# VHH binders against Vitellogenin-6 (vit-6): the designs that were tried, part 26

Target 1, 176 residues: Vitellogenin-6 (vit-6), of Caenorhabditis elegans (p18948r1340to1515)
Amino acid sequence: ANCVVKSTKINTFDQVAYRNQFTPCYSVLAKDCGSEKSEPRFVVLMKKINEKKEWKNVKVVYGENEIEMYKTEEGLICRVNGEEIEYQPESEIEKKQYNIIWLNKNTLKFDSDDVTVQFDGVNARIHLSALYRNQQCGLCGHYDNEKETEFYDAENQENTIPKFAKSYLYKDSKCN
Key: E = the ipSAE of ESMFold2; O = the ipSAE of OpenDDE; V2 = 0.75 times the mean of E and O plus 0.25 times the DockQ between their complexes.

## First folded at step 18 (VHH; framework vhh_8fcz_2)

Design Q3 (from P3 with A33D; at its last look DockQ between E and O 0.87; V2 from the best seeds 0.00; counts 0 for: pae E 2.3 > 2)
Fold by OpenDDE, look of step 18:
Structure Q3 (fold): chain B 176 residues (1-176), chain A 124 residues (1-124)
Amino acid sequence: as target 1 above (176 residues)
Amino acid sequence: QVQLVESGGGLVQPGGSLRLSCAASGFTFRSYDMNWVRQPPGKGLEWVSGISKSGDSTTYADSVEGRFTIIRDNDKKMVYLQMTSLKTEDTAVYYCARERYYDFETGTYAMDVEGQGTQVTVSS
């Protein structure tokens, strides 16, 4: 299933469209919310970093790696565990490093068995394995083929879209 | 550069079988969904079948559903199309295609058709 974030519009895994105003704080787009796991297998986060241009920062936590992708005036930047990864054409790569593929100078692809994230600095596409059906939570919905429950919060309560979105703000030392 | 080399085409009678192969190189093969498309004589490209990067999901056009099977080998960087119960309307040049990236403007996948294709002719 695919979730598409186009500027402020989100099309969820269950094909529900709504608008979300991203903030300077990370929001959870997609997360492994399986109850049997101590830690999520993956987390995909997004925050707004430019109010006028809708530039964003996407963070993918996958295993022990943290991948950060964000838009600058000079182009798209990728950091893995804090280290910048330079642009390299795919044709020159024998094996992708840290699950990162540069589709072009302005488009990155994080690719794993569990989650794929394409990002161009403003828009993102998230693809989840079918293994995460009914195991997904975040702004991209529940991935449960139920449109009626799309805006249930983390506590499985129905909310307005703003409350739903707020419930998936990532809480860290900098935000909330 | 991306290379896709199709093979296995030929002349076959209606009801016959044929197995197509596609050898991929020049990109991270296991990171991409792969497809088969075909171009019948005098017609445009037609999607035939798709397979997820892991191989755990397959899709087929209605016209070939139940007759064709798409398989991939990520270790060998190969995509296959097993065709059975072939019909005259299956006559076409067949190409394997990589789903390169999602175009946010058009809402569609950009597909790379880089190979020369392989001719399949079904005729009595």
Scores: ipSAE 0.721, ipTM 0.894, lowest interface PAE 0.6, mean pLDDT 93
Fold by ESMFold2, look of step 18:
Structure Q3 (fold): chain B 176 residues (1-176), chain A 124 residues (1-124)
Amino acid sequence: as target 1 above (176 residues)
Amino acid sequence: QVQLVESGGGLVQPGGSLRLSCAASGFTFRSYDMNWVRQPPGKGLEWVSGISKSGDSTTYADSVEGRFTIIRDNDKKMVYLQMTSLKTEDTAVYYCARERYYDFETGTYAMDVEGQGTQVTVSS
């Protein structure tokens, strides 16, 4: 299944489209919400780089790893656990748990068995393994083949789109 | 550099079977969805089948569904196309293709067709 974020437009895993007002505070796009796990296997977060631009930061938390991808005036940047991964043509960083791929100078891919994230600085595509059917939550919906429940919030209650979106803001001491 | 090497084609009678192979190198194979495309004589490329990077999702063009099976082996970096009940309309050069990325401007997936292909000819 795919969730596509094209600037502000989100097309969810269940093919429901809406617009989200991203802010400089992270929102949860997709998260492992399985009932048997004490912590999610992955979390995919997105924010605007600042209020003025449609450029985004994407953060993937995957196990003990933190992958950040974002656009700057100097180009597209990828950091893994705080360390920058430099572009080389056809460059791939293969790890046991995941792979980081420069698809081209302006497009990155985080790849794992659970979640794949393609990002170009403004747009993102999130792909989930079929194993996460009914185990996914976030701005990308619930991956349950049900459009009627797509806007259930982080506390699993049906809401208007603005309240649904606010429930997935990542609460940080500077973003509340 | 990226290499895709197709093999296993040949001449076969209608109703026959063939298994095509694609050997991949020069990239992290397990991180890419893979596809088969074909080029019939005098025509452009047609998409035939796709398989997700894990192998858990397969898709087929209507004209081959039920007759062709796409398989991958991530350890050997191989993609296969098992073809059965072959028809004369299946005559083509077959290529494997690496899916690169989702193109946000067009809403479609960009693919790399890099190999020489393998000829399948179905005639009696």
Scores: ipSAE 0.401, ipTM 0.681, lowest interface PAE 2.1, mean pLDDT 83
ESMFold2 (binder alone), look of step 18: mean pLDDT 84; pTM 0.834
ESMFold2, look of step 23: ipSAE 0.360; ipTM 0.653
ESMFold2 (binder alone), look of step 23: mean pLDDT 84; pTM 0.833
OpenDDE, look of step 23: ipSAE 0.721; ipTM 0.902

Design Q4 (from P3 with R100Y; at its last look DockQ between E and O 0.67; V2 from the best seeds 0.00; counts 0 for: pae E 3.6 > 2)
Fold by OpenDDE, look of step 18:
Structure Q4 (fold): chain B 176 residues (1-176), chain A 124 residues (1-124)
Amino acid sequence: as target 1 above (176 residues)
Amino acid sequence: QVQLVESGGGLVQPGGSLRLSCAASGFTFRSYAMNWVRQPPGKGLEWVSGISKSGDSTTYADSVEGRFTIIRDNDKKMVYLQMTSLKTEDTAVYYCAREYYYDFETGTYAMDVEGQGTQVTVSS
């Protein structure tokens, strides 16, 4: 299934469309929310970093690695565990490192067996394996083929879209 | 550089079978869904079949459903198209193509047709 974030519009895994105003704080787009797991297999986060241009920062936590992608005036930047990964044409790659592929200088692709994320600094497309059906949570919905439960929070309570969105803000010392 | 090299085409009679092959190089093959497309004489490109990056999911155009089978080997970086019960309308140049990137403006995947294709002619 696919979730598409185009500027402020989100099309969820269950094909529900709605608008979300991203903030300078990370929101959970997609997350492994399996109840039997102590740690999620993956998390995809997004925050706004430029109000006028709708530039964004996407963070992917996958296993032991943290991948950060964000838009700058000079182009798209990728960091893995805090280290910048410079652009390299795919034809020159001997082995895919950290599941990162530069499709071009302005489009980055995180590719794993579980989740794929294409990002161009403003828009993102998330492909999620069918293995996570009924185990997904975040702004991309529950991935359970039920549109009626799309805006349910972690406690299975139905919410308005704004409350739903707020429930998936990533809270830390800087954002609460 | 991305390379896709198709082979296996030929001349067959209606009802016959062919197996097309596509050898891929120059990109991370297992990270991309692959497709077969064809160009009949005097017509534009037509989608034939697709296969997910893992190979767990396959799709077919209605015109070839039940007759064609798409398969991939990620270790060998190969895509195959087994064609059976061929019809005269299957006559075309066949290309393999990867789903390169998602175009957010059009809402579709861009496919690169880099190979020369392989000619399939079905005739009595």
Scores: ipSAE 0.795, ipTM 0.899, lowest interface PAE 0.5, mean pLDDT 93
Fold by ESMFold2, look of step 18:
Structure Q4 (fold): chain B 176 residues (1-176), chain A 124 residues (1-124)
Amino acid sequence: as target 1 above (176 residues)
Amino acid sequence: QVQLVESGGGLVQPGGSLRLSCAASGFTFRSYAMNWVRQPPGKGLEWVSGISKSGDSTTYADSVEGRFTIIRDNDKKMVYLQMTSLKTEDTAVYYCAREYYYDFETGTYAMDVEGQGTQVTVSS
């Protein structure tokens, strides 16, 4: 299943399209919501980084690793646990549980057995293993083949789209 | 260096069968969906079949549905196309391609064709 996130439009895993406005605070696009006793295996976050341009920052939290991808005036940047990964044409950077792939200098791909994220600085495509059916939550929906419940919030309550989107804002010390 | 090497083509009678192979190297094979495309004589490329990176789903062009089967083996880094009930219009050079890039403008996957292909000729 794919979720496609464009500047103001999200097409969910269940093929439901709606408009969304990103803020400078992270929103949860997709998250492992299927294990109550363990930490989520992944979290995919996105925020806006410029009010004049539609540039975004995507963060993938995967196990103990944080992968950040974002656009700057100098190009697309990828950091793994704070360390910048240099662009090399058609190169792959393989780690034990995931791969970082520069598809070209303007497009990155995070790949794992659980989740795949392609990002070009503005748009993201999230692909999720079929094993996460009914076990994922976020702005990309619930991946349950159910269009009516796509906008149930993080507490599984039906909401208008704006309230649904607010329920997936990632709260941290700088974003309340 | 990315390499896709197609093989298994040849001359076959109508109604016959043939199995094409594609050996992949130089990239993380399991991270890409794979496809077969073909080029009939005097025509452009035509999509034939695709398979997801895990193998969970397969797709086929209407013209080959029910006759061709796409298979992958991630441990061996191989893609196969099992062709049966072959027709003269199946005559083409067949290429293996990886889905390299999701194109946000078109909403489709760009295909990366690197190999020389393998010739399939179906004639009486």
Scores: ipSAE 0.262, ipTM 0.617, lowest interface PAE 3.6, mean pLDDT 81
ESMFold2 (binder alone), look of step 18: mean pLDDT 83; pTM 0.822

Design Q5 (from P3 with Y109W; at its last look DockQ between E and O 0.60; V2 from the best seeds 0.00; counts 0 for: pae E 2.7 > 2)
Fold by ESMFold2, look of step 18:
Structure Q5 (fold): chain B 176 residues (1-176), chain A 124 residues (1-124)
Amino acid sequence: as target 1 above (176 residues)
Amino acid sequence: QVQLVESGGGLVQPGGSLRLSCAASGFTFRSYAMNWVRQPPGKGLEWVSGISKSGDSTTYADSVEGRFTIIRDNDKKMVYLQMTSLKTEDTAVYYCARERYYDFETGTWAMDVEGQGTQVTVSS
């Protein structure tokens, strides 16, 4: 299943399209929302970083790892646990649990058995393993092959699109 | 360096069978969906078949469905194309290709075709 974020347009895992106004605060695009887990296996976050340009920051939390991808005037940057990964042609970073791939100078891919994220600084594609059917939540929907419940919020309450979107804002020290 | 090496082509009679192989190296094979494409004489590339990175989903062009089977072995970093009931219109150079990236503007996938290919000729 794919969720595609093209600038402000989100096409969910269940093929429902809507627009979301990203802010300088992270929103949850997709995360492991399994009923018995105390800690999600992955969380994919996105925020806006420039008011005039459609630039975004994507963060993937995967186990104990934090991967950040974002665009600057100098190009696309990837940080893994705070350490910048330099672009080199044909470069590929393989770890035990995931793989980081520079598909080209302007496109990165985070790949794992659970979630794959492709990002170019503005747009993102999120792919989930079929194992997450009925076990995923976020702005990308619930992956339940059901359009009527697509906008249930983080507390599983049906809402208008604006309230649904606000329920997935990720609070941190700089955001309310 | 990324390499895709095709083999197993040859000359066969109509109705015959052939098994193509593709050996992959220089990239994390299990992270990519793989495809077969072909180039008939005097024509451009045509998509033939695709297989997901896990191998649990396969797709086929209408012209080959029911006759061709795509298989992968992630341990050996191999992709295969089992061809049966071959026809003269199957004559082509066959290439394996990895899916590279999703193009957000077109909604289509970019693929890498790196190898020399393997010639399949079906004739009496």
Scores: ipSAE 0.342, ipTM 0.645, lowest interface PAE 2.7, mean pLDDT 82
Fold by OpenDDE, look of step 18:
Structure Q5 (fold): chain B 176 residues (1-176), chain A 124 residues (1-124)
Amino acid sequence: as target 1 above (176 residues)
Amino acid sequence: QVQLVESGGGLVQPGGSLRLSCAASGFTFRSYAMNWVRQPPGKGLEWVSGISKSGDSTTYADSVEGRFTIIRDNDKKMVYLQMTSLKTEDTAVYYCARERYYDFETGTWAMDVEGQGTQVTVSS
């Protein structure tokens, strides 16, 4: 299944379209929300970093690695565990490192068995393995083939779209 | 140096079978969905079949559904197309195509069709 974030428009895994105004605080786009797990296997976060241009920052937490991708005037930047990863053409890569593939200088792909994220600084596409059917939560929906429950919040309550979106804001010391 | 090399085409009678192969190199094969497309004489490219990066999902054009089977081997970096019950309208040059990236403007996948293709001719 695929979730597409195009600027402020989101098409969920269950193919529900709606608009979300991203904030300077991270929102959960996709997350392993399996009930039997103590820790999610993956989390995909997104926040707005430029109000006028809809530039964004995407963070992927996968295993022990934290991948951060964000747009700058000079191009797309990728950091893994705080270390910047320089652009390298795929043809020059012998082995995929940290599940990162530069599709070009302005488009990055995080690729794993569980989740794939394509990001160009403004837009993102998230692909999930079928293994996460009925185990997904976030702004990309529940991935349960049911559109009626798409806007249930993190507490599994039906809500308006704004309340739904708010429920998936990542809470930290600086945000909420 | 992305390379896709197709093989296995040939001349076959209607109702016959062929197995096409595609050898991929120059990219992280298991990270990309793969497709078969074909170009009939005097026509444009036509999508035939697709397979997910893991191989756990396959799709087919209506015209080949039930007759063609797409398979991949990530360890060998190979994609196959088993064709059965071939028809004259299946005559085309067949290409292996990589889904390179999702185009957010068009909402479609940009595909690499870089091989020379393999000719399939179905004729009595």
Scores: ipSAE 0.709, ipTM 0.889, lowest interface PAE 0.6, mean pLDDT 93
ESMFold2 (binder alone), look of step 18: mean pLDDT 83; pTM 0.825

Design Q6 (from P3 with S57D; at its last look DockQ between E and O 0.83; V2 from the best seeds 0.00; counts 0 for: pae E 2.4 > 2)
Fold by OpenDDE, look of step 18:
Structure Q6 (fold): chain B 176 residues (1-176), chain A 124 residues (1-124)
Amino acid sequence: as target 1 above (176 residues)
Amino acid sequence: QVQLVESGGGLVQPGGSLRLSCAASGFTFRSYAMNWVRQPPGKGLEWVSGISKSGDDTTYADSVEGRFTIIRDNDKKMVYLQMTSLKTEDTAVYYCARERYYDFETGTYAMDVEGQGTQVTVSS
């Protein structure tokens, strides 16, 4: 299944479309929310970093690695565990290393067996393995083939879209 | 260096079956969703079927739903299209296509159609 974030519009894994105003604080787009797991296998986060241009920062936590992608005036930047990864053509990229593919100078793809994220600085496409059906949570919905549950918060309560979105803000020392 | 080689086409009667194969090389196969597209005589390319990189999601055009099955083998770097209950309208050159990237502007995938295709002719 695929979730698409185009500027402020989100199309969830269950094909529900709605608008979300991203903030300078990270929101959870997609997360492994399996009940039997102590730690999620993956988390995809997004925050707004430019108010006028809808530039964003995407963070992917996968295993022991943290991948950060964000838009600058000079182009798209990628960092893995804090180290900047320079642009390389696809033919020169070894997939076994960090699961990163530069589709072009302005488009990056994180590719794993569980989750795939294509990002161009403003828009993102997230693909999840079917293994996460009924185990997904975040702004991309529950991935349960039911549109009625798309706006259930982390506590499985039905909410308005703004409350739903707020429930998936990533809380840290700087945000909430 | 991307190579896609289609095979398995032929002449078959309506109601018959064919199995197409696509051999992929020159790229990280398991990192890409794959598709089958076809070009009927005198017409443009038409999407037929798609399969996710893991093989756990499949989609079909309405015209082939229930009759065609797409399968992939990531270890062998192969994509297959099992066609059943073939109709005369299925006559076309069939191509294997790699999804390169999602175009956010058009809302569609940019696809690589690199192979020569395989001819499928359904005729009585």
Scores: ipSAE 0.686, ipTM 0.893, lowest interface PAE 0.6, mean pLDDT 92
Fold by ESMFold2, look of step 18:
Structure Q6 (fold): chain B 176 residues (1-176), chain A 124 residues (1-124)
Amino acid sequence: as target 1 above (176 residues)
Amino acid sequence: QVQLVESGGGLVQPGGSLRLSCAASGFTFRSYAMNWVRQPPGKGLEWVSGISKSGDDTTYADSVEGRFTIIRDNDKKMVYLQMTSLKTEDTAVYYCARERYYDFETGTYAMDVEGQGTQVTVSS
């Protein structure tokens, strides 16, 4: 299944479309929300770079790894655990658990068995393994093939779109 | 270089079955979703079926759903299309395609079609 974020428009894993205005605080796009897990296998986060630009920052937390992708005036940047990965034409970074691919100078792909994220600085496509059917939550919905429950929050309560979106703001000290 | 080699086509009667194969080389096969597309006589390319990197997520054009099954083997770097209940409208050259990236402006996937294809002819 795919979730597509085109600037402010989100098409969820269950093919429900709505608009969300991102802020400079991270929101959860997709997250391992399995009922028996104490730590999610992955979390995909997105925020605006600042209030004035439509450019985005995407962070993938995958196991012990943090992968950050974001656009700057100087181009698209990828950092893995704080260390910048330099763009080289047609380069791929393959690790044991995941792969990072420059699809071109303006498009990055984080690739793993659980989640794949394509990002161009403004837009993102998230693909989830079928293993996460009924185990996913976030702005990309619940991946449960039911459109009527798409806007249930993390506590499985139906919400208006603004309340649903606020329930997936990622809390940290700078954005609380 | 990237190579996709299709095989398994042939002449078959309506209602018959065929299994198409696609051998991939020159790229990290397991990192790409794969697709089948076809070109009927005198027409442009039509998307037929797609399969995710892991093989867990498959999609089909309405005209083939329930009759065709897409399968992949990441160890052998192979994609298959099991075709059953074939109809004359299925006559086409079939190509294996590597999904390159999602194009956010068109809402479609950019695909690499590199092979020569394999001819499927369904006639009585």
Scores: ipSAE 0.351, ipTM 0.659, lowest interface PAE 2.4, mean pLDDT 82
ESMFold2 (binder alone), look of step 18: mean pLDDT 84; pTM 0.842

## First folded at step 19 (VHH; framework vhh_8fcz_2)

Design R1 (from Q1 with A33D; at its last look DockQ between E and O 0.40; V2 from the best seeds 0.00; counts 0 for: pae E 2.5 > 2)
Fold by OpenDDE, fold request of step 20:
Structure R1 (fold): chain B 176 residues (1-176), chain A 124 residues (1-124)
Amino acid sequence: as target 1 above (176 residues)
Amino acid sequence: QVQLVESGGGLVQPGGSLRLSCAASGFTFRSYDMNWVRQPPGKGLEWVSGISKSGDSTTYADSVEGRFTIIRDNDKKMVYLQMTSLKTEDTAVYYCAREKYYDFETGTYAMDVEGQGTQVTVSS
């Protein structure tokens, strides 16, 4: 299943389209919300970092790893566990459980067996393994093949779109 | 460097079968969806079949649905196309294609066709 985030428009895994205004605080696009594990296998986060240009920052938490991708004037920056990965055109960095793929200076891809994230600084495409059907939550919907439940929060409560979006704001030291 | 080497083509009679192979190298094979495309004589490139990176999803053009089967082996970095009930209209050069990236503007995948292809000729 694929979720596409284009600037302010989200097409969910279940192919529901709606508008979302990203903020300087991270929003959860997709998250492993399964209850069989203590920690989520993955979390994909996105925040706005430039209002005029709709530049974004995407953070992928995959196990104990954190991959950060964000847009600058010179191109995308990628950080893995806080260390910047220098741009190399059409390069692939193989890690134990995932790959970082530089397609070009403005396109990055995080790839794993569970989740794939392509990012160009403004837009993102999230591919989720079918194994996560009924197992994930976030702005990309519930991935349960039911459009009627698309705006359920993590507690499976139905919400308006604004409340739905707000429920997936990620709280951290900068955004409480 | 990305390399895709197609093989298995040949001359067959209508109703016959062929199995095409594509050997991939120079990239992380399991990270990419793979496709078969073909170019009939005097025509443009047309999509034939696709398979997800995990192999759990396959798609086919209407013209080959039910006759062709796409399979991949991520350990061997191979993608195959089993063709059955071949028709004269299936005559073409067949290429293996990697889905390189998703184009946000067009909503389609950009594919790399890197190989020389393999000729399939269906004729009586």
Scores: ipSAE 0.836, ipTM 0.920, lowest interface PAE 0.5, mean pLDDT 94
Fold by ESMFold2, look of step 19:
Structure R1 (fold): chain B 176 residues (1-176), chain A 124 residues (1-124)
Amino acid sequence: as target 1 above (176 residues)
Amino acid sequence: QVQLVESGGGLVQPGGSLRLSCAASGFTFRSYDMNWVRQPPGKGLEWVSGISKSGDSTTYADSVEGRFTIIRDNDKKMVYLQMTSLKTEDTAVYYCAREKYYDFETGTYAMDVEGQGTQVTVSS
């Protein structure tokens, strides 16, 4: 299943489209919700990082690892546990539990057995194993379809972010 | 450096069978969806079949569904295409292709076709 996240539009894993406006605070795109009393195997987060440009920051929390991908004037940046990873043409960085792939100068891929995230600084595609369909929650799920009409008001205040997404933010997440 | 080497093609009569192989190197094979595409004589490439990186999902073009089976072996870094009930219309050069990325503008997947392909000829 794929969830495609563009500027202000999300196409969910169930192929339902709705409008969403990202803020400087992280929103949960996809999360392992199979056991709410234990730590999720993965969490995929996204936030807006520039008011005038559609640039985003994507964070993947995978086990004890934190992978950040974001756009700058100098290009797309990847950090693993705070350490920046240098772009090399046609280069892949393989770790034990996941792989980080520069698909080109402007496109990164985080790959694991559970979740795959492709990101170009503005848009993201999240792919989940079929084993997670009934165990996934976040903006990429069917849970948010009932709120689609609320996103048509003229102002993009905090209330355009579904309240359920805030319940999945890590306690370390902070608004800009 | 990405390398895809196809083999197993040949001359076969209608109704016959062939198994194509693709050996992959130069990239983390288990991280990519893989496909077979083909090029009939004098025509462009057409998609034949795809398999997810884990192997748990397969897809087929309508023209080959029920006759072709795509298989992968992540330990050996191999993709296979088992072809049965071959028709003269299946005559083509067959390539394996690595799905490179999802193109957000077109909504389609970009693919790498790096190999020389393997010729399948189904004579009438």
Scores: ipSAE 0.430, ipTM 0.684, lowest interface PAE 1.9, mean pLDDT 79
ESMFold2 (binder alone), look of step 19: mean pLDDT 83; pTM 0.823
OpenDDE, look of step 19: ipSAE 0.791; ipTM 0.910
ESMFold2, fold request of step 20: ipSAE 0.358, 0.387, 0.365; ipTM 0.665, 0.657, 0.664
ESMFold2 (binder alone), fold request of step 20: mean pLDDT 83, 83, 83; pTM 0.820, 0.822, 0.821
OpenDDE, fold request of step 20: ipSAE 0.822, 0.784; ipTM 0.914, 0.917
ESMFold2, look of step 21: ipSAE 0.370; ipTM 0.659
ESMFold2 (binder alone), look of step 21: mean pLDDT 83; pTM 0.822
OpenDDE, look of step 21: ipSAE 0.674; ipTM 0.896
ESMFold2, look of step 22: ipSAE 0.363; ipTM 0.659
ESMFold2 (binder alone), look of step 22: mean pLDDT 83; pTM 0.822
OpenDDE, look of step 22: ipSAE 0.509; ipTM 0.818

